Miniprotein binders against q96jn8r1131to1294. Designs and how they scored, part 121

Target 1, 164 residues: q96jn8r1131to1294
Amino acid sequence: TLEFLENHGKNILLSNGNRTATRVASYNQGIVVINQPLVPQLLVQVRIDFLNRQWTSSLVLGVITCAPERLNFPASACALKRAAWLLRGRGVFHNGLKICEKFGPNLDTCPEGTILGLRLDSSGGLHLHVNGVDQGVAVPDVPQPCHALVDLYGQCEQVTIVNP
Below, E stands for the ipSAE of ESMFold2; O stands for the ipSAE of OpenDDE; V2 stands for 0.75 times the mean of E and O plus 0.25 times the DockQ between their complexes.

## First folded at step 11 (miniprotein)

Design km4 (at its last look DockQ between E and O 0.03; V2 from the best seeds 0.00; counts 0 for: placed apart)
Fold by ESMFold2, look of step 11:
Structure km4 (fold): chain B 164 residues (1-164), chain A 96 residues (1-96)
Amino acid sequence: as target 1 above (164 residues)
Amino acid sequence: DEKERKIEEIIYRAFELVDEGELEEALELIVEAIRLAVENKDEDLLQWAIYIIANIAQELGDPELLEKVLELAEEAYELTKDPEIKWLIEYLEKDK
């Protein structure tokens, strides 16, 4: 049901019915997007499958509020100039502006096997789940429609959509 | 456009410098990027550069600079009517 879109970062290889994304080169060019917009009842979850601790930073999670099917992705999600709400390290960012200093766990330290989830609440608030535990509202009112995005950045070399 | 690509690279480098703790260098770069985006009439890069200078101003904790960034954003909104700039103005006004 949920799959990564065929439009993705240049270093991504999709497998497992487009439910697994692997970054096969370098440390960037690893943006993937979920093929359905978030709706209040939908929890999108990915499991971190493989990490390479050679790199210092890890995956970025978030949403994009523009149509993703034909979007030209930058090398890194943090270079999305508009329509982006991202969880990175401990911070929450909108178009490169840090809007929350500390939210949830440090994504740069999440180990292999961690399951990270994104969902909207009824008010349009974006929630992060970590191993099934709701971390609260990262972004209070995300414009809709929006699509969940994962940037397999740095340490993060493979994620798989789970809870099908 | 090669000029557009160079401006884009400067903006992103300024963003990265914040993570490296080089706030004054980030500010110098983003001010130059804003000037270049205006000269090039690139409304999308101007919008993004304003977000990045807002980020730098927040990290510096400089209320005078934040006020100047708000004024810049208001001027840019008058010219472009970019809804992303409107969002930023509202955000900056709440943070006072």
Scores: ipSAE 0.870, ipTM 0.941, lowest interface PAE 0.5, mean pLDDT 92
Fold by OpenDDE base, look of step 11:
Structure km4 (fold): chain B 164 residues (1-164), chain A 96 residues (1-96)
Amino acid sequence: as target 1 above (164 residues)
Amino acid sequence: DEKERKIEEIIYRAFELVDEGELEEALELIVEAIRLAVENKDEDLLQWAIYIIANIAQELGDPELLEKVLELAEEAYELTKDPEIKWLIEYLEKDK
């Protein structure tokens, strides 16, 4: 069963069998990691449950290739400088450096109910799915094993892991 | 780009300060980043910095600072005509 790990950001409260993450304070310290590593053809999806308009920007989605259970999370995923491939806004980032400027929809403007998915293909390409639609390869070759990461940042206050 | 790298380093230092709970000092760095981004006409970093400063301002509960964020965003929009910045302005205004 897909769940969020107990090692998470300081402002996160897990519920619903650790399938729901809620940021209960401030706008940051909201990083969560999914327990099972991504394997080819496995689609991992999260739904944006609630947005809080007092904050700006929104969730960051991506993968990490370091051991998630031992990771000391910074307040924001954007501060990760190692073993991180992230989707923020419309950009794709590797260890803080932008590797793609405009990819897929703007994550900062996705409404509640949006389902975001990550999937590795047989070539190690990381795909973004939006409401079940494959947006293409965001990262062409991701080292394995890797774990899906969600940063409940800014207006994104709650997400839930959902099955395809 | 050397200037871009400098701006990024400032932003990352600000992130460290935020992580340490030093919001006021982080704010000062982000303001500097905004200034440099404007000078360098770096739309991406400018937008990013505006998002960051907006959240810091909200966290601090400073309405005057929030107003300054709006002003900065408006200026940024006039310079870049970036629809995402326009969206941000509308978003912030609706939350007032």
Scores: ipSAE 0.653, ipTM 0.852, lowest interface PAE 0.8, mean pLDDT 92
ESMFold2 (binder alone), look of step 11: mean pLDDT 77; pTM 0.714

Design km5 (at its last fold request DockQ between E and O 0.94; V2 from the best seeds 0.88)
Fold by OpenDDE base, look of step 12:
Structure km5 (fold): chain B 164 residues (1-164), chain A 96 residues (1-96)
Amino acid sequence: as target 1 above (164 residues)
Amino acid sequence: DEKERKIEEIIYRAFELSDKGELEEALELIVEAIRLAVENKDEDLLVWAIYIIANIAQELGDPELLEKVLELAEEAYELTEDPEIKWLIEYLEQDK
């Protein structure tokens, strides 16, 4: 069963069998990691449950290739100093380096109810799914094992893991 | 370690500035962070800083700076053999 790990950002409260993550304070400290590593053809999806329009930016989605159980989470995914591949806005980032300027929809403008998915293909490419639609390869040749990461940042205050 | 924390803060600040388009100030900060990381022999922070300066150089569109970053990455790889530095080297070479 897919769940968020107990090791998470300081402002996160887990519920619903650790399938729902809620940021209960401020605009940051909201990183969560899904327990099972991504394997080829496994689609991991989260639904944006609640947005707080007080803020401007929204969630960051991606993967980490380090051991999540021992990770000391920074206040924002953008401060992950290594082993990070992130989708933010329309950009793709690796350890702070923007490797793609425009990819898929703008995550900062995804409305409540949007279902975002991550999937590895047989070639190690990381795909983004939006409401069930494959947006293509966001990151080619991702190191494995890797874990899906969601940063409940800014507007995004709650997400829930959903099954395909 | 207080020194380590200071370096981390500088790197993150450089990133934030670059993300806001304040590239010149970001460049000054990240260069200082690199210097400090080397001085402290902090390989992890050095790797991160190299990624950040690569991003700054890329945003500036400065091919000369990008070449210097590549050289820095090569030197760092010789010292650390960090696979993420290797990835960066390959990335920078492909984007020439």
Scores: ipSAE 0.884, ipTM 0.950, lowest interface PAE 0.4, mean pLDDT 95
Fold by ESMFold2, look of step 11:
Structure km5 (fold): chain B 164 residues (1-164), chain A 96 residues (1-96)
Amino acid sequence: as target 1 above (164 residues)
Amino acid sequence: DEKERKIEEIIYRAFELSDKGELEEALELIVEAIRLAVENKDEDLLVWAIYIIANIAQELGDPELLEKVLELAEEAYELTEDPEIKWLIEYLEQDK
């Protein structure tokens, strides 16, 4: 059973058997991590439930390759100093370095109801899925184990883990 | 540690400025953050700051700066042996 990990950003409240994460204050402090590492052919999916369009930027999606259970999360995923591979806006970032200018959709414009998925392929490539459609390899050869992460940043106030 | 928090804030501010396209101001801040991280012997902040200056150099498209960043990364790797810096060196050396 996939759930959000109990260790999360301080503005997150978990509900629905820890499958729903809600950011209840501010625009940040909204990092959540899936409670199991990604394994090849496992598709981890979250649905965007609520957006507040008064903010400009939206959620960040990605993986961390360090153990998340006792990690002190920063206010925003973009401040993860190491072991982070993030999809943000239209770009792909590793520890703050933009490694791809455009990949998949612009996450800042994904509407409520969008289902975003993360999966590793057999070569360790990180794939993004959007509403069930594979967008291809965002990051080749991600170190394992890695853990799926969502930052309920800015516009994004609630996501729910959904099964494929 | 208050010094570590200040260095972290400077690095993140440089990232934010770079993200907004304020590349010259971002560069000034990240150079200062690198100096402070070295002085404070904070290897994790040094590694992160090198990632940020690499991003700034890449966005500027400045070959001389990119060469200096690569040299800095190589020196940091000798000091830290951090695999994150090794990854960065390999990334910067790839033909794009």
Scores: ipSAE 0.849, ipTM 0.932, lowest interface PAE 0.5, mean pLDDT 92
ESMFold2 (binder alone), look of step 11: mean pLDDT 79; pTM 0.758
OpenDDE base, look of step 11: ipSAE 0.879; ipTM 0.947
ESMFold2, look of step 12: ipSAE 0.834; ipTM 0.926
ESMFold2 (binder alone), look of step 12: mean pLDDT 79; pTM 0.755
ESMFold2, fold request of step 13: ipSAE 0.809, 0.838, 0.848; ipTM 0.921, 0.929, 0.933
ESMFold2 (binder alone), fold request of step 13: mean pLDDT 80, 79, 79; pTM 0.762, 0.753, 0.760
OpenDDE base, fold request of step 13: ipSAE 0.884, 0.880, 0.877; ipTM 0.951, 0.950, 0.949

Design km6 (at its last look DockQ between E and O 0.84; V2 from the best seeds 0.81)
Fold by OpenDDE base, look of step 11:
Structure km6 (fold): chain B 164 residues (1-164), chain A 96 residues (1-96)
Amino acid sequence: as target 1 above (164 residues)
Amino acid sequence: DEKERKIEEIIYRAFELVDEGELEEALELIVEAIRLAVENKDEDLLVWAIYIIANIAQELGDPELLEKVLELAEEAYEMTKDPEIKWLIEYLEKDK
C-alpha cells in the first residue's frame, strides 16, 4: 500500500493510514515522500484536498533519488541540495536548475480536487498525469530507484494518496 | 559546521535572488559560495552551487558565462566524480 513515510516535514501531520498529509502550520516545512519507490508503469497519484488562499504558490511535485528515510528535509523542496527532480509552477527543476520553462499545467493554479500523478515509463521517463491525463515526459531519464515527493507548500495544505 | 552553514546560507540567498529576478546579485553570491565550497572541500555544496550558477547563467542568457560554467563543472567532476555533475555537463553540452 502506498503511504507517506513517517520521515516528513516538521509541519506535516499524517492521517488516514498515512495516506493523507496535512500541513498544520505556516506555509512551508511540508515535504512528504511516498514509501514505495516508483517502478515502471506504476502510477502514483495524489489529490489536492485543501488549498489555503492566504498563501501564494502551491505544491511542488517530483521525485528524489536519495534514501528518503535518511533525508533531513529543508523548509521547501526548492532547497533540496541534490538528487531532486521537481515540478514547480510550470517549470521542471533539477537541483535548482530549471530544465524546462513550460511543462503541463501550472501547479500553482491547480484547484482542489485535482489529481496529480507520476509514472515512470520503460525508458525511465517521468510522466506527469493530471486528472488521469498523461501530460507527457517531464524528465526523460530519471535515476532509479526514486521516490515520489510532494511539498505541501504555500496554498496547498492537504493531499491524499489515491489509487488508480 | 559553521563554514558549511555559511556557504549554505549564501547558496540559499542566491537561489532566492534568482526567484526575485536579481540575477546579477545572485551571480555574485553564488560565485562566492563556489569559492568557499572549494576552499572548504565541501563537495556536496560545490555540486549544489554549480547547479545554481548554471541556472543563473541560463537565465541571464550569457553564453560566455555558460561556457565558464561548463568548464567549472568539468573541473568539479574531475575532483568529485559526482554523477550529478556528469549529468550537468551532459545537459549543458546538449543545450549549446
Scores: ipSAE 0.762, ipTM 0.894, lowest interface PAE 0.6, mean pLDDT 94
Fold by ESMFold2, look of step 11:
Structure km6 (fold): chain B 164 residues (1-164), chain A 96 residues (1-96)
Amino acid sequence: as target 1 above (164 residues)
Amino acid sequence: DEKERKIEEIIYRAFELVDEGELEEALELIVEAIRLAVENKDEDLLVWAIYIIANIAQELGDPELLEKVLELAEEAYEMTKDPEIKWLIEYLEKDK
């Protein structure tokens, strides 16, 4: 069963068998990582449980391609120096370089209840799903192994892993 | 290393300034961060800083700056052999 790793941002409290992550302070320090690498045909899904709309930006979603168990996470996912492929707002970033200006919906406007999914296709392409609908390939040919990452940033204060 | 942490903070601040539309200030900070990373012999920070200056150059739409960034990336690749910088070189040179 998928869980968030115990190694996470320092403002995160894990609950619900480590399937729910809550940011309990500030606007950052909210990085969480799924405890198993993505494999082809595995769909990892999180539901947005709670948003605080006073902030402008919201969660970041993506993958890291290095081992997450002992990493020192930065305050924000966008400060990951390497091995990071992130969806933020409408953009796609690799290590801080914007590689796609518009992909999928604007994550900053997704409401509570939205279910966001990540999976790899057979070519190593990273797909975003929104409420069960495949948005296409965000990142072609992501190195493997990789782990799904969520940064409970700004508006996003709680997410829960949802499984079939 | 306190110097490493300070360099990291400068690089991230330069990244944030792009979101704020302050591209000139972002460029000034990232150039300083690159200089400091070289002085400190921090290869990982140098590689990351080159990603950030590539982002800034891309946002500016400045072809001369992009050429200089590519030259810098090529020099960094010779020094580090870091596959992350190789990826960046290929990205910057891609003909669509």
Scores: ipSAE 0.849, ipTM 0.931, lowest interface PAE 0.5, mean pLDDT 92
ESMFold2 (binder alone), look of step 11: mean pLDDT 80; pTM 0.773

Design km7 (at its last look DockQ between E and O 0.81; V2 from the best seeds 0.77)
Fold by OpenDDE base, look of step 11:
Structure km7 (fold): chain B 164 residues (1-164), chain A 96 residues (1-96)
Amino acid sequence: as target 1 above (164 residues)
Amino acid sequence: DEKERKIEEMIYRAFELVDEGELEEALELIVEAIRLAVENKDEDLLVWAIYIIANIAQELGDPELLEKVLELAEEAYELTKDPEIKWLIEYLEKDK
């Protein structure tokens, strides 16, 4: 069963069998990592449950290629020092470097109820799914194993892992 | 240790400056951080800083700076043999 790891950001409270993550304070410190590594053709999805409009920006979605159980999470996924491939807004980032300016929908404007998915293809390409629709390859060759990461940042205060 | 913390804070600040649009200040800071990381033989922070300066160069749209970043990355790779630096080198070369 897909769950969020107990090792998470300081402002995160897990519930619903660790399938729901809620940021209970401030606008940051909201990183969570899914327990099982991504494997080819496995679609991992999270639903945006709640947005708090007092903040700006929204969730960051991506993968890490380091051991998640040992990771000391920074306040924001954007500050991950290495081994990170992230989707923020419409951009794709690798260790803080913007490697794509415009990709898929703007994550900062996704409404509540949006289901975001990550899937590796057979070539190691990381695909973004939005409400079940494949948006294409965000990262062409992701090192494996890797784990899906969600940063409940800014407006995004709650997400839930959902099964396809 | 204290040196590591200082370098890390510099990199964090540089990153914030980028987000604030203060690219020139970010550049000055990250260059210093890189220097210190090399001196302190902190490979992890070096890798991080190299990515940040690459981002700054990219945002500035400065071809000469990008070339310098590539050189720095190559030097960093020789020092660390880090696969992520290798990735960066390949990325930067493709974007020329």
Scores: ipSAE 0.661, ipTM 0.865, lowest interface PAE 0.7, mean pLDDT 94
Fold by ESMFold2, look of step 11:
Structure km7 (fold): chain B 164 residues (1-164), chain A 96 residues (1-96)
Amino acid sequence: as target 1 above (164 residues)
Amino acid sequence: DEKERKIEEMIYRAFELVDEGELEEALELIVEAIRLAVENKDEDLLVWAIYIIANIAQELGDPELLEKVLELAEEAYELTKDPEIKWLIEYLEKDK
């Protein structure tokens, strides 16, 4: 069963059998990680449950390639110094380096109810799915093992893991 | 270490300045952060700072700066053997 890890951002409250994450304060400190690494054929999906339009930026989605169980999470995913491959807005970033200007939808404009998915293909490429539709390869050769990460940043106050 | 935390904050601030369109300010800040990371022998911060100056150089579209960043990355790899720097070198060499 996919769940969010108990090791998470300071402002996160887990509920619904650790399948729902809520940011209960501020605009940051909202990093959560899925409790199992991505493997081929595994589609990890989260639904955006609640957005607060007070903020202009929204969630960050991606993977980390280091062990998450005892990691000290920074306030924001973009401050992860290594082993991070992140989708933010329309950009793709590796450790703060923008490696793709435009990929998939703008995450800052995804509405409540959007289902976002991550999976690896047979070549180790990281795919984004939006409402069941494959957006293509965001990162062509992600090191394994890697772990799916969501940063409930800004607008995004709640997400829930859903079955594909 | 308070010095380490300060260097981390400088690197992240330089990253944020790129989003704000303040590329020259970002470059000035990251160059100082790199100098401090080297003085402090903070290998992890040096590696991350090189990623951020690479991002800045890419946004500036400055081929001379990109060449200097590549030289810096190669030197850092010889010192650290960090696979993150190896990835960056390969990225910069093929992306040109």
Scores: ipSAE 0.855, ipTM 0.938, lowest interface PAE 0.5, mean pLDDT 92
ESMFold2 (binder alone), look of step 11: mean pLDDT 80; pTM 0.763

Design km8 (at its last look DockQ between E and O 0.93; V2 from the best seeds 0.86)
Fold by ESMFold2, look of step 11:
Structure km8 (fold): chain B 164 residues (1-164), chain A 96 residues (1-96)
Amino acid sequence: as target 1 above (164 residues)
Amino acid sequence: DEKERKIEEMIYRAFELVDEGELEEALELIVEAIRLAVENKDEDLLVWAIYIIANIAQELGDPELLEKVLELAEEAYEMTKDPEIKWLIEYLEKDK
């Protein structure tokens, strides 16, 4: 079963059988990783449960291509120095380099109840799903193994893993 | 360790400055971070800093700077053999 990994950002509290992650302090230190690597045909979905509208920026979604179990997480996903492919706001980033200016929705404006999904296609392309709608390939040919990551940043204070 | 932490903070701050639209300030900061990473022989921070200056050069749309970044990436790959720099070189050559 899909769960958030016990190794996570220091402001995260896991609940609901480790399927719900809540950021319980500050605006950062909220990185969580799914406990299984992505494989073709695996759709990892999270629902945005709670947003704090005080903040302007919201969650970051993506993958890391290094082993997450012993990774020392930075305060924010954007400070991952290597092996990171992130969807943030309207852009796609690799290790801090914007590789796509506009892809999918603006994550900073997704409301509570939005279901965000990640999957690999047969060519290793990373797809974003929004409320069941495939947004296309965000990142072509992601190295494998890779692991789905959510950074409960700013507005985003809680997400829950949901079945497709 | 203290020097490494300072360099890391500079690189991340340069990334944030791009997000804030302060491209000139970001460039000044990342150039200094690169100099310090080279002086400190920190290959991991150098690789990351090259990603960030590539991002800045891309946002500025400065062809002379982009060429200098590619040259720097090629030199860094020769020294480190880091596959992350190899990816960046391929990206910059295709994006051209």
Scores: ipSAE 0.855, ipTM 0.937, lowest interface PAE 0.5, mean pLDDT 92
Fold by OpenDDE base, look of step 11:
Parts: C-alpha cells; structure tokens; sequence
Structure km8 (fold): chain B 164 residues (1-164), chain A 96 residues (1-96)
C-alpha cells in the first residue's frame, strides 16, 4: 500500500493510514515522501484536498533519488541540495536548475480536487498525469530507484494518495 | 558547522534571488558561495552551487558565462566524480 513515510516535514501531520498529509502550520516545512519507490508503469497519484488562499504558490511535485528515510528535509523542496527532480509552477527543476520552462499545467493554479500523478515509463522517463491525463515526459531519464515527493507548500495544505 | 551553514544560506539566497529576477545579485552571491565551498572543501555544497550558477547563467542568457560554468563543472567532476556533476556537464553540452 502506498503511504507517506513517517520521515516528513516538521509541519506535516499524517492521517488516514498515512495516506493523507496535512500541513498544520505556516506555509512551508511540508515535504512528504511516498514509501514505495517508483517502478515502471506504476502510477502514483495524489489529490489536492485543500488550498489555503492566504498563501501564494502551491505544491511542488517530483522525485528524489536518495534514501528518503535518512533525508533531513529542508523548509521547502526548492532547498533540496541534490538528487531532486521537481515540478514547480510550470517549470521542471533539477537541483535548482530549471531544465524546462513550460511543462504541463501550472501547479500553482491547480484547484482542489486535482489529481496529480507520477509514472515512470520503460525508458526511465518521468510522466506527469493530471486528472488521469498523461501530460508527457517531464524528465526523460530519472535515476532509479526514486521516490515520489510532494511539498505541501504555500496554498496547498492537504493532499491524499489516491489509487488508480 | 557555521561555515557550512553560511554557505548553504548563501546558495539558497542566490536561488531565491533568481526567482525574484535579481540575476546579477544572484550571480555575485553564488560566485562567492562557490569560492567558500571550495575553500571549505564542501563537495556537496559545491555541487549544489554549480547547479545554481548554471541556472543563473542560463537565465541571463550569457554564453560566455555558461562556458565558464561548464569548465567549472568539469573541474568539479575531476575532483568529486559526482554523478550529478556528470549529468550537468552532459546537460550543458547538449544545450550549446
């Protein structure tokens, strides 16, 4: 069963069998990692449950290629020093480097109820799914193993892992 | 330690400055951070900083700076043999 790891950002409260993550304070410190590594053709999805409009920006979605159980999470995914491939806004980032300017929908404007998915294809390409629709390859060759990461940042205060 | 923390903060601030559109200030800051990372022999922070300066160079659209970043990355790779630096080198070469 897909769950969020107990090792998470300081402002995260897990519930619903660790399938729901809620940021209960401030606008940051909200990183969570899904327990099982991504494997080819496995679609991992999270639903945006709640947005708090007092903040700006929204969730960051991506993968890490380091051991998640050992990771000391920074306040935001943007501060991940390495081993990070992130979708923020419309951009794709690798360790702080913008490797794609415009990809898929703007994550900062996705409404509540949006289901975001990550899937590796057989070539190691990381696909973004939005409400079940494959948006294409965000990262063409992701090192494996890797784990899906969600940063409940800014407006995004709650997400839930949903099964396809 | 204190030095490491300082360098980390500098790198992160540089990253933020990029988001704020303050590219020249970001560049100045990250160059200093790189210097300090090398001086402190902090390979992890060096790797991070190289990615950030690459991003700055890319945002500035400065081909000369990008070339210097590539050279820096190559030197860093010789020192660290870090796979992520290798990735960066390959990325930068493809985008020429």
Amino acid sequence: as target 1 above (164 residues)
Amino acid sequence: DEKERKIEEMIYRAFELVDEGELEEALELIVEAIRLAVENKDEDLLVWAIYIIANIAQELGDPELLEKVLELAEEAYEMTKDPEIKWLIEYLEKDK
Scores: ipSAE 0.807, ipTM 0.915, lowest interface PAE 0.5, mean pLDDT 95
ESMFold2 (binder alone), look of step 11: mean pLDDT 80; pTM 0.768

Design km9 (at its last look DockQ between E and O 0.64; V2 from the best seeds 0.74)
Fold by OpenDDE base, look of step 11:
Structure km9 (fold): chain B 164 residues (1-164), chain A 96 residues (1-96)
Amino acid sequence: as target 1 above (164 residues)
Amino acid sequence: DEKERKIEEIIYRAFELVSEGELEEALELIVEAIRLAVENKDEDLLVWAIYIIANIAQELGDPELLEKVLELAEEAYELTKDPEIKWLIEYLEKDK
């Protein structure tokens, strides 16, 4: 069963069998990691449950290629020191470096109810899915194993893991 | 340790400055961080700093700086053999 790990950002409260993450304070400290590593053709999805419009920006979605259990999470995914491949806004980032300016929809403007998915293809390409629609390869040749990461940042205050 | 903490603090400050658009100041700090990371043989912080300086160079749109970053990355890779630095080298070379 896909769940969020107990090792998470300081402002996160897990519920619903650890399938729901809620940021209960401030606008940051909201990183969560899904327990099972991504394997080829497995679609991992989260639904944006709640957006708080008092903040700006929104969730960051991506993968980490280090052991999540041992991570001391920074206040935001953007501050991850290494081993991070992230989707923020329309950009794709690797360890803070923008490697793609415009990819897929703007995550900062995705409404509540949007289902975001990550899937590795057979070549190691990381695909973004939006409401079930494959947006293409966001990151080619992602190192494995890797774990899906969600940063409940800014407006995004709650997400839930949903099955395809 | 204390040295590691100091380097981290510099890197974090540089990171913040980048987010604030203070790219020149960020560059100055991150260069110092790289130097210190090398001296302290801190591979993790070195990798982090190199990616940040690459980001700064990218944001500045400075091809000369990007070339210098590539050189720094190559030197760092020789020291660390870190696969993420290797990735960066390959990325920067393709982006030329």
Scores: ipSAE 0.797, ipTM 0.911, lowest interface PAE 0.6, mean pLDDT 95
Fold by ESMFold2, look of step 11:
Structure km9 (fold): chain B 164 residues (1-164), chain A 96 residues (1-96)
Amino acid sequence: as target 1 above (164 residues)
Amino acid sequence: DEKERKIEEIIYRAFELVSEGELEEALELIVEAIRLAVENKDEDLLVWAIYIIANIAQELGDPELLEKVLELAEEAYELTKDPEIKWLIEYLEKDK
């Protein structure tokens, strides 16, 4: 069963059988990772449960290609120095380098109730889904195994893993 | 360790400045971070700092700067043999 990994950002509280992550302080230290690597062709989804619009930016979504169980999380996902492929706003980033300027919707504007999904295709491409709609390939050939990551940053205070 | 944390903070601040559109200020910070990472012999921070200066050069759209960043990355690869820097070199060469 998919759950958020117990190793997570310092400001995260897990609940609902570790399927719900809540950022309980500040605007950062909210990194969570799903406890199983992505399985090709299987969709992993989270719902945005709560947003606080007093913050300007919102969540970061992506994958890491290193083992997450003992990783020391930085305060923000964008400070991951290695093995990170992140969607932020409308950009796609690898280790802080913007590799795509405009991909999918602006994550900073996704409202509460939005369901965000990650899926590896048969060619190893990483797809974003928004409310069930495939946005195309964000990263064409992600090293495997890779692990889905959400940074409950800024506006985003709670997400829940949802089944299709 | 305190030096390592400080260098890391400078690199991240440079990254943030790019998002704020302050490219010249970001460049000044990242050049300093690279110098400090070299002095400290911190290979992981050096590789990351090179990713960030590559991002800055890309945002500036300055082909001369991008060529200098590529040279820096190649020198860093010879020193570190880090596969993350090899990926970056290939990315930058494809972008030309």
Scores: ipSAE 0.759, ipTM 0.906, lowest interface PAE 0.8, mean pLDDT 91
ESMFold2 (binder alone), look of step 11: mean pLDDT 79; pTM 0.759

